VH-VL binders against Tubulin polymerization-promoting protein homolog (tppp-1). Designs and how they scored, part 3

Target 1, 180 residues: Tubulin polymerization-promoting protein homolog (tppp-1), of Caenorhabditis elegans (p91127)
Amino acid sequence: MAAAAGFNWDDADVKKRWDAFTKFGAATATEMTGKNFDKWLKDAGVLDNKAITGTMTGIAFSKVTGPKKKATFDETKKVLAFVAEDRARQSKKPIQDELDAITEKLAKLEAPSVGGAAKANAAGVYSRLTDHTKYTGAHKERFDAEGKGKGKSGRADTTENTGYVGAYKNKDSYDKTHGK

## First folded at step 7 (VH-VL; framework fv_bebtelovimab)

Design C5 (from C0 with light chain E52Y)
Fold by ESMFold2-Fast, scan of step 7:
Structure C5 (fold): chain C 180 residues (1-180), chain A 122 residues (1-122), chain B 109 residues (1-109)
Amino acid sequence: as target 1 above (180 residues)
Amino acid sequence: QITLKESGPTLVKPTQTLTLTCTFSGFSLSTSGVGVGWLRQPPGKALEWLALIYWDDDKRYSPSLKSRLTISKDTSKNQVVLKMTNIDPVDTATYYCAHRSYSYSGYYFDYWGQGTLVTVSS
Amino acid sequence: QSALTQPASVSGSPGQSITISCTGTSSDVGGYNYVSWYQQHPGKAPKLMIFYVSNRPSGISNRFSGSKSGNTASLTISGLQAEDEADYYCSSYTSRSLVFGGGTKLTVL
């Protein structure tokens, strides 16, 4: 199910980063809330309330998660694809260009930022989550894997590295408006 | 209908800055989705993409050349300018500017200028 | 070298079909459907022949077709004509950048 190219979602560092944001403020959480998704994007400079807004991220999150309002690791990948697609509709730039811009910023962000009243608590939680000496090999593996396995989903592909749906639709629209 | 034309010096000395201008007609760089790119081709060699500027002033650069390149536009004059610093004999090439088609899905250049040969020598 | 691998030359006779390959990696040709093909006659600027792997701009003959399998994209020219003799370059998107193939010289015998 994983992409073979681009931002490698099978990379252990990406999963660790996702898990850190998923567990921010809720140490036992295994699925990312909309609030923590927005924090991840805001800390990375993706959610700036200009080009990418909380309305855009909320709509994308809702499209993927539906009524449960929590995203697995694989669902988070789909949410980012919808954010990129929504941004591309506004910017008129390639969907993959927008997705790559988002993932490049996410890849540079090492850990959740510590703000205001939450500073001491957030730092403590993150330190515990990244301290692998607290776990045996088997226990650590199970803990790291809690986000999502091969959860069965009937969802169709949304946007991937291939850019199928948008590219073909835009071809017809472009010919109509500019082909004459 | 859509036309582009490159202009600038044809001979440049090593270490100087190369400035090239693309003048175009038949489209506007204020139209959403429109962009203009710069590409080059050394004699007998492959095409290489250098830079792209979008209607909203967003810029993309070849990663290997980014530190040497600046792309800018003057929408009212229908011009895009490329500057390349610290020119070297290996930069000898025909330089093209090209129109990026409207589409939020994909990259391609549908109309190209005739190209301008820039020779770098002492 | 160029990022994408193309054969240096291909040849065919009028009326035949030829195919030009363009091989990259999973981070360019294999990872995205943003593959384009350009035709270049000597001393002339490149001309867009194919975009999005298999789509033709207005005015390009349906004798030109594109496809992709894994990390390799292909340009097929059917019913070869003397005017098709040119250099052909493939191009692919990669992480907010573009790469090109080394080019293939098509000779029409």
Scores: ipSAE 0.392, ipTM 0.692, lowest interface PAE 2.5, mean pLDDT 81

Design C6 (from C0 with light chain S95K)
Fold by ESMFold2-Fast, scan of step 7:
Structure C6 (fold): chain C 180 residues (1-180), chain A 122 residues (1-122), chain B 109 residues (1-109)
Amino acid sequence: as target 1 above (180 residues)
Amino acid sequence: QITLKESGPTLVKPTQTLTLTCTFSGFSLSTSGVGVGWLRQPPGKALEWLALIYWDDDKRYSPSLKSRLTISKDTSKNQVVLKMTNIDPVDTATYYCAHRSYSYSGYYFDYWGQGTLVTVSS
Amino acid sequence: QSALTQPASVSGSPGQSITISCTGTSSDVGGYNYVSWYQQHPGKAPKLMIFEVSNRPSGISNRFSGSKSGNTASLTISGLQAEDEADYYCSSYTKRSLVFGGGTKLTVL
């Protein structure tokens, strides 16, 4: 399911927001780090660590960027498509519906924030969806890793999204993937 | 066989809240991917989509009408309810409920109720 | 005004082929492969004829076919029959919502 097409707003608007988050904390940056990608999704209320988790975004980001660990604008759109696809497998709704949910939230967020409002929105909007996401994700044997051997850490992440997030997860690996 | 049937008032006064019930058989809203939508058609005019509720209680609304619409379900009773607030004569239409089957491919409705005409007048 | 543009009417004779167009924008018809077509006889509920641009539900005659080019989707009815006389509506996905065309009245002469 390669759902990379179908952004619901003009590329110029998306790129303007992308540029702002790419340069957050690094004024000269030209490619988005995993850390700034997660900040963008978190500030927008997309990454709530329930329906859409840091594990999901980390896997999607790594799948697209590989060893480079930084994304161009076009690569970032591919990352968003993989996040939507992963979410759709859990929700059993159209991939485009999930992608449009993500892009609508991103379109409304004009600039980076340390976002108390984003936290409040994430907690409220996604709380019901996260129960289904956790339940359908539990005990899945597969995680969508790109061309790499699936580690036991990935399987542990899938089975334990409802428990201690860091208990079995390789936090160093996650931090490397996201640049923080 | 999938069947749906709309019910509710046939005459409503301006500013009131319209409540319509869809009662169905032949499928369950506990089935993953299944949804039920509401659509309307003013006499002699085009179809308009209003709302959709999925098996997991997730909801979608027409952007232009979202502030006036509430969709809910009772899976055990095989019912979906639509409420529309602040009714106006322009809301006079035949209202349909319709079934959506599991698909990764967006919104389309394969089985429809017969429709119920709601007239808004004083 | 409906979001998608259809001709108000089209006519044909039995055995003829006719085509009904449905024109939108890059944010609906042009942006997604999520176009559906519905047939409606007077006093009846709509009936799904085509979904996802060109897919036909079970039980729908292969005389009905769908296609899309750019921002325009088309419904083609071959071997036109008297019972095909009806209103035809196109629909497209857009931004977690659905939009419809104004409808086309098909008259079989």
Scores: ipSAE 0.475, ipTM 0.698, lowest interface PAE 1.6, mean pLDDT 81

Design C7 (from C0 with heavy chain L52F)
Fold by ESMFold2-Fast, scan of step 7:
Structure C7 (fold): chain C 180 residues (1-180), chain A 122 residues (1-122), chain B 109 residues (1-109)
Amino acid sequence: as target 1 above (180 residues)
Amino acid sequence: QITLKESGPTLVKPTQTLTLTCTFSGFSLSTSGVGVGWLRQPPGKALEWLAFIYWDDDKRYSPSLKSRLTISKDTSKNQVVLKMTNIDPVDTATYYCAHRSYSYSGYYFDYWGQGTLVTVSS
Amino acid sequence: QSALTQPASVSGSPGQSITISCTGTSSDVGGYNYVSWYQQHPGKAPKLMIFEVSNRPSGISNRFSGSKSGNTASLTISGLQAEDEADYYCSSYTSRSLVFGGGTKLTVL
């Protein structure tokens, strides 16, 4: 049985970055092309044509999107998981280590290196960073996730294993919503 | 076959830097997939992971301690060194180094040193 | 501070079976299949008993088995023997780190 890996990032925050790259050169686009996926990874320093190559990202992208050749945010996470798995096979490190290296770089990259979408994305990231109420709330959500008590949501989740994050499932570092 | 042994001072003063050395045999830290970690256990308390170094010099640190920790290796001497700055009485613990082989799914330590007790006291 | 919750003690008689629980959250035990169990006799280093939830290292008796349901992992020891008397610690991956349980003292009566 193969090991599972999770995404150690804030989905809502990263989706803003994803949206900016999805719209790079195509302002009305709602799904990410392989070209813009590669740009996101290149700008973040993930696609370096040494450890992670355009061939690896192309194979992973095609495996997930098939003939559609465009990815939703959730499909993009599946592509990233396949890239991490391919890299792990080569590096002989755990899939989780390789996925964490990729996601950490992507989460830190605020905006595409050029283009009109960059200003909107940068403003959004800046707003989150400087809003004390949102920052404190995000920290409470993250650290209270273990079910310990600063104050609990009225939400209850039903499944012990529904919260399990596999290689293709978001781990939610900031936004904790019980049950999906 | 695989053995590890910790060495270093048994008594240190607050604010000093603690340097611990792990000397090993039965494996090489040049072998792909191999790594060595440091863990500690205060008297009567739980184990705590501190740091890990891979064969390719890639390093991992406990997030709560990373500003105080440096892990390094000397492959030719079969040694891994841990340095912890600004030592405090709460750092009193038995310190262990441990071996890890490549694992697809994560972190576990299959061979451990005997441990070295470090007491922090004025 | 122990991140994972274990009972402080469990006891059994020779030949019986006992189970030790290890409870975390969806961000560690529930989120990954990276649970390990270590046995520690007084004054000695920990010994790996189980890794990746249910796998045994070479040389570990099949009397030791591991499982997981939701946010709780379990170590079961069947056919208890006197030498099983020890402290047992669980460990899990979490957010680029490893965490441990507080430990369970097993007494073989």
Scores: ipSAE 0.336, ipTM 0.641, lowest interface PAE 2.7, mean pLDDT 81

Design D1 (from D0 with light chain L98W)
Fold by ESMFold2-Fast, scan of step 7:
Structure D1 (fold): chain C 180 residues (1-180), chain A 122 residues (1-122), chain B 109 residues (1-109)
Amino acid sequence: as target 1 above (180 residues)
Amino acid sequence: QITLKESGPTLVKPTQTLTLTCTFSGFSLSTSGVGVGWLRQPPGKALEWLALIYWDDDKRYSPSLKSRLTISKDTSKNQVVLKMTNIDPVDTATYYCAHRGYSGYDYYFDYWGQGTLVTVSS
Amino acid sequence: QSALTQPASVSGSPGQSITISCTGTSSDVGGYNYVSWYQQHPGKAPKLMIFEVSNRPSGISNRFSGSKSGNTASLTISGLQAEDEADYYCSSYTSRSWVFGGGTKLTVL
């Protein structure tokens, strides 16, 4: 199945996120446990216990890892492909579309923690800093210009990410694994 | 037989919100796997995909237009609605709604409406 | 703007074969086997001719065939007929989105 689906993400960037979840609760860990895999998917909003359940992720994880019950980064990608395949059987949507939905969410999540409150507070502070009623004209123009344009590409250190691609014609693979 | 037909204003002023309705027959958006998309084509130019909605209300948007687009459905009326905010003269185009294909790997649009020309001018 | 590159025009005589190329990147045409081709006659809606690189919908003539090598997909029309004169657009899936080529005008001489 994994060979029939491509990962549209930057492996190096996602591996940093993967490593953070792999080391959650175990600073020296080098392979991801099923528990940490589920935490990664839950924190990212992938494991919602509606469309994607712990039963689905558990079956996929066990299928790939077997008796060792830990996954390398490449093995984790295989687990994700099986989760996408299982989801596609239920949704009747393309396997690649379901995989892309999963990978987009995972790629956006930077670290294993409750970031919602921190982001809300940061947004609140930033909003206050751009409030025109609190600044002189010169400072307001500078802040608004910087705020609107901040993050715009032009940095010497900005690199173009190379996503993983390798999707094949997947109808036969889906038909062969289509079942339960 | 699957048919789709677009409806909405043919003339819109800049900065307004464009609302287009796709009314269809021959299939239901309550059927698992079914989707309906919106595409457009400016006069003499290439086709551009805008949005897609699936039977389970899952939505996809063109990345470049996502902030301006809202797609919704009314399954009981066999309708899909597209709203585009802050309309501009460059949005002048023939707008099409289209059915997502019937295979288990549907990455194409197999039946299209006739299209409706929307002109954006002051 | 065209995300995928197609020649602006191509021409052939009745009975001949012509090929239209569609070049993308590794994140669309090269990364997936989800290329489709549409035919559009003046003033009409597009019609699906090929999907998933090489598959034909029911009712589409076997004179139309599709292929792909690397980042380039191709539509070949054999036994060219006057009714084939139209614009042809390629499309490719990319992450949860679709992109289109600039279109190719086929003239049957």
Scores: ipSAE 0.433, ipTM 0.680, lowest interface PAE 2.2, mean pLDDT 81

Design D2 (from D0 with light chain L98Y)
Fold by ESMFold2-Fast, scan of step 7:
Structure D2 (fold): chain C 180 residues (1-180), chain A 122 residues (1-122), chain B 109 residues (1-109)
Amino acid sequence: as target 1 above (180 residues)
Amino acid sequence: QITLKESGPTLVKPTQTLTLTCTFSGFSLSTSGVGVGWLRQPPGKALEWLALIYWDDDKRYSPSLKSRLTISKDTSKNQVVLKMTNIDPVDTATYYCAHRGYSGYDYYFDYWGQGTLVTVSS
Amino acid sequence: QSALTQPASVSGSPGQSITISCTGTSSDVGGYNYVSWYQQHPGKAPKLMIFEVSNRPSGISNRFSGSKSGNTASLTISGLQAEDEADYYCSSYTSRSYVFGGGTKLTVL
């Protein structure tokens, strides 16, 4: 089920940030630990212990990593998909909607914070009120010619910052699990 | 039975703010998972999604129109209100409000109001 | 234009089967199983006919069926009846948003 979700981010850009969190406190690490996964989500304001808790992230991380207890970048994406699914069961909002909320926050976080979750959340919340469709300035925000509300301005993007990766690879599994 | 009905001005002038109200019955916005959305359809053209509000006051907006739209709810009155600023003749359309349920209707609208035609004069 | 591409019109006689296509991209139709179809009679609100590619709401005839292959979703109406004459719109989820097709006018005899 984990592979069923589409990611609303630029994979190459996010992987650089993922690498920084993977190596936080362990300079030679190549796979992310559960502790560093939680730090990434906490610094990004995803793990707030209200909507998304350490229990939820721990269950999702264990479900994907099993006995090895560490995740590659692709496995980390599967963990995020399960976190979104767990959140969606509680919120009763679409799984993809919840995943998109998570990925938007993670994509905006530049580096691990030494200021802790409180400061990161305060600064992150302020800057995270803007999504990729709200980038304003000369030549930055664009509307389609018809003004028809496509929902995404940069659909076929060459930008390094926000792109779709792995557009919902496991749809059949998702339908089988949730289509009853 | 779920029913929704749109109300508001049928004629507005360019640059004004359009305010539309959706009044509904057969469900409550205090029910976890329930949402109400707004959509529009210019004469002879395709449907366009505008906004959505959930029972917990969480809101979604069409990215291309977000700067012009405000959606709000009054759960006790069974009403959802949409405001659109700086209206333009291109905003002439039939406006619909619609129910989004929590039990299998998460990605689509299952019950719709009759629609209200809003004409922007030029 | 509309985000999803549909033929402007399709026609058939009573008792025949017709299919309406809805083509998007890997970021909408191709990327998700969240395709819905709406029927709209002149002057009326849209009515949900199909959701999640192929599921029917309670009360919708089994003459209506949906499918998807790659970036193209399809609505098939079998045993065509006069009351099926309407506009049909496809819709897909995309990144916390929704996009629609341009609509297809179905004419019955």
Scores: ipSAE 0.334, ipTM 0.644, lowest interface PAE 3.0, mean pLDDT 81

Design D4 (from D0 with light chain G31A)
Fold by ESMFold2-Fast, scan of step 7:
Structure D4 (fold): chain C 180 residues (1-180), chain A 122 residues (1-122), chain B 109 residues (1-109)
Amino acid sequence: as target 1 above (180 residues)
Amino acid sequence: QITLKESGPTLVKPTQTLTLTCTFSGFSLSTSGVGVGWLRQPPGKALEWLALIYWDDDKRYSPSLKSRLTISKDTSKNQVVLKMTNIDPVDTATYYCAHRGYSGYDYYFDYWGQGTLVTVSS
Amino acid sequence: QSALTQPASVSGSPGQSITISCTGTSSDVGAYNYVSWYQQHPGKAPKLMIFEVSNRPSGISNRFSGSKSGNTASLTISGLQAEDEADYYCSSYTSRSLVFGGGTKLTVL
């Protein structure tokens, strides 16, 4: 419905954070549960129960994982994209702006919260993530809704003039396309 | 009806800080989704976007000018203020403030102020 | 240089149709359906003609239409009228920012 967004982060660095949260309470886990996904977002200050709620994250997680109820790193990126889209429907800000707000916070955490120790190097992680935004769009990772979660910046129809025709004058078209 | 009006100095010297005020009516910056942007146009040249402030005080800046720009709002006065530091003759332009359209997710500006010409000269 | 490429000028006769192109990259026009077009008469502020590639604000004639293919957006004006003579600017969203084209001067002959 909404335009696909790219991930402006260092995948290798963020995957280390993702792996730590995936293994929280389950040392051999290789896929992230909905509970650990919410913990990651809560520890990062993304899940604040104001702008982004557990209901929003739960719906997004279920859309991507279905009956499996566990997400790979690439599937987790798809969940984050849906959370950003849901947030954008409420804020009316560009989806990329909402995704960037989420990803900047997630990259700050080195590990799950444990008495404050995990936060010792948060500034260093954040600095590396923000440096990534100095690169041109050609170096950005792109979420591909039709693919494994990365590739071209979106669906072919996202780069074509479709879906938005008459939205300003026809609210039904706008509401159907944007979920409002 | 939505209206916006720019005000500020018409002549500024190099190295000074330019302060421009946008005063508006017909909408509130308390309304969810609303934003006000600043744009400029040097004489005979293209439009350039400078900054945007949202209802929730979230701010966006042109990457090339970010270090020189500060945007702020006073919701009670219906005003948005833009400050640009280290002004240079190349900053001579007509400066516009504009209302961000609400019916989409991007930046489009559906109502514009008349513009104020700022000349930078020693 | 402007981030988006537009022809410097275009011309047509009353009653004809004209198209103005706006070429960007896969990071702006190609990435998002967030293209706007503005009309500017001499000495006046820009006026929004098209937003989100093809949507018209209330009060804008249906003679103005927008489209996009790949990295190029287009503004088409049908049934050209003398008052259409103006500068036209495209803009596109890009990664928390907004970029503009260099502008196209439309002359109605």
Scores: ipSAE 0.547, ipTM 0.751, lowest interface PAE 1.2, mean pLDDT 82

Design D5 (from D0 with light chain E52Y)
Fold by ESMFold2-Fast, scan of step 7:
Structure D5 (fold): chain C 180 residues (1-180), chain A 122 residues (1-122), chain B 109 residues (1-109)
Amino acid sequence: as target 1 above (180 residues)
Amino acid sequence: QITLKESGPTLVKPTQTLTLTCTFSGFSLSTSGVGVGWLRQPPGKALEWLALIYWDDDKRYSPSLKSRLTISKDTSKNQVVLKMTNIDPVDTATYYCAHRGYSGYDYYFDYWGQGTLVTVSS
Amino acid sequence: QSALTQPASVSGSPGQSITISCTGTSSDVGGYNYVSWYQQHPGKAPKLMIFYVSNRPSGISNRFSGSKSGNTASLTISGLQAEDEADYYCSSYTSRSLVFGGGTKLTVL
């Protein structure tokens, strides 16, 4: 037993960080995409492509989100639990140790770098205002050539749709309610 | 069979750094899942866990002592070293090193060294 | 001083059964099944008696058994023998850490 572990963090505090990453590139978004999930883990040093890889995070994300391909905060916690579980099978360390390593790094990361986010937004605004004809022309050219538009080409994240099979429902052990 | 043995000074003065070495046989610190921990026991008092190092150099420290402790390993020598800074008379204890056991991904110590008594006095 | 609460002492006569409790919180004993028990004779290193709440290492007598209910783990020694006289410590995993009980001195009269 002790298959799942609890989250040793302050949900309200971490949810603020989660909201910031959820809204990265989409100010009105309320659910986290696989791409933004990976960004959060990369920025926090969790997704290092050594111990934890994009393949591992993609598989875990797909297991939880299925066809929806977006996660609520609670679903994101389930994804993290699966990532920790996958890592624990490899490391033979307690699942809680692996989950705590992940959550400690995520809780310590306050938000996407303000400088980096500001630079990205400024670059986007600049491109839109100074090169709008190329932006519109590029879109028209792509539409005329392909007929199906860029939006249907899908995300670069190939792990987004890995054939999710079922919901993770035995996460009671991964709930911080263990501490309550 | 797994064996461990502690070595280091038996008398240390306050404010000095205590360095203890654990030398082991019967397992390798290059094997996935393997870990070695340090524990201590002041005379007549309870056991206290201090630190653990895993095969992949991942380290764990007692929260109350973390700022004073450094654990390291030398896989080629079959040794794990614990350093404790700013030693104080309350640190007088028998210090043990122990092999981390697991059945799946448990956390317990199945084989222990004999212990080495470290007395801290001026 | 100790994170887990144990009675300071317990006593029994040969052939009797005794139980030693180990009480923690939902963040240690209550939160995980990573509870272990150690026996320590004077001047000797601790010896693992129980792990994962109720499992015995090879070579440990089945007179020793472990259990857990809520935040309290228990070690029961049946058919008490003179050789069982020792200090007993419980230990529980927490978040990336390990905590111990204060220890219980078992006297066999």
Scores: ipSAE 0.513, ipTM 0.726, lowest interface PAE 1.3, mean pLDDT 81

Design D7 (from D0 with heavy chain L52F)
Fold by ESMFold2-Fast, scan of step 7:
Structure D7 (fold): chain C 180 residues (1-180), chain A 122 residues (1-122), chain B 109 residues (1-109)
Amino acid sequence: as target 1 above (180 residues)
Amino acid sequence: QITLKESGPTLVKPTQTLTLTCTFSGFSLSTSGVGVGWLRQPPGKALEWLAFIYWDDDKRYSPSLKSRLTISKDTSKNQVVLKMTNIDPVDTATYYCAHRGYSGYDYYFDYWGQGTLVTVSS
Amino acid sequence: QSALTQPASVSGSPGQSITISCTGTSSDVGGYNYVSWYQQHPGKAPKLMIFEVSNRPSGISNRFSGSKSGNTASLTISGLQAEDEADYYCSSYTSRSLVFGGGTKLTVL
């Protein structure tokens, strides 16, 4: 019931971040590609290939966009809801809890990573054009001790505990066979 | 079939740590999706959610009380324990533990313990 | 203090219908379809009456129904009976947390 899930974020603020990722590598783009969607989730620490994989995001993206293979902001929200639903099937937690974990990470990420920047290349020039608002945003994210920043233990616990639950299910099957 | 029961001191002094135990039957905290919450209700006042623990040891706390609360479980004993530090007379309330309903889309409490009244006074 | 606003009291006569409102914000009642209602008789633990806005647990009378419009959820009790006299509390999900209303005392006249 992805349609029932609500987004606990400021749409106008997040849409600015969404637009930056939509335009990554394609300055005139107005709709997000699957590749840029995955980049957004990977940069935010959502797509970690443990709890949330590229297979999960690809299936969700295709389900919403169909043959168009590009998403508006509202369609991107639907994709995120389906990713949360898929994750919830593994964790057995409410879809809303999984969606909130995803949206919190996405809302904190100000801009796409420009990884691999060598000292005199285009990435250096780009950074010089960024105003002081970006510094303030980066500072807020780095020192957001109370927020849900990268490396929060609760999110790591979900992945670890999912593995433990898997082990329990195997033991439960064994006990059913041999316990009498 | 599902039953829960709270236990702990009925009288505590200000500044002490309150420890409450929820003992349950009819479900296991090793089962995927299962969770137990703690709630309280001061005499004549509204219900307040305090904390929640999932089968996988994932924990949630009321934002206003997070610094004072610790929730833990002992799956082998069918118990969930709540500790609240620096007790104050305003913490006087009936404390409930409750089982999470299993809809998969939200959490709500479908079975509750009878509650235990904790009075904070010198 | 309660995050969700409920009327302190409502009253009705046997056979009538009454409605109890629960008003929050776009970050709780308005933002999610995760509203629950609990009935509490004096000296007893709360009992779940409605979950996820409008779903009834097994064994709960169809006289109890839930709905939501914008930031306000409502519990409606039709065919009011003496045993319905109790306190009613709403609850809503908010950012991996739960909040409750102040409670409404229903008096059956």
Scores: ipSAE 0.332, ipTM 0.622, lowest interface PAE 2.1, mean pLDDT 81

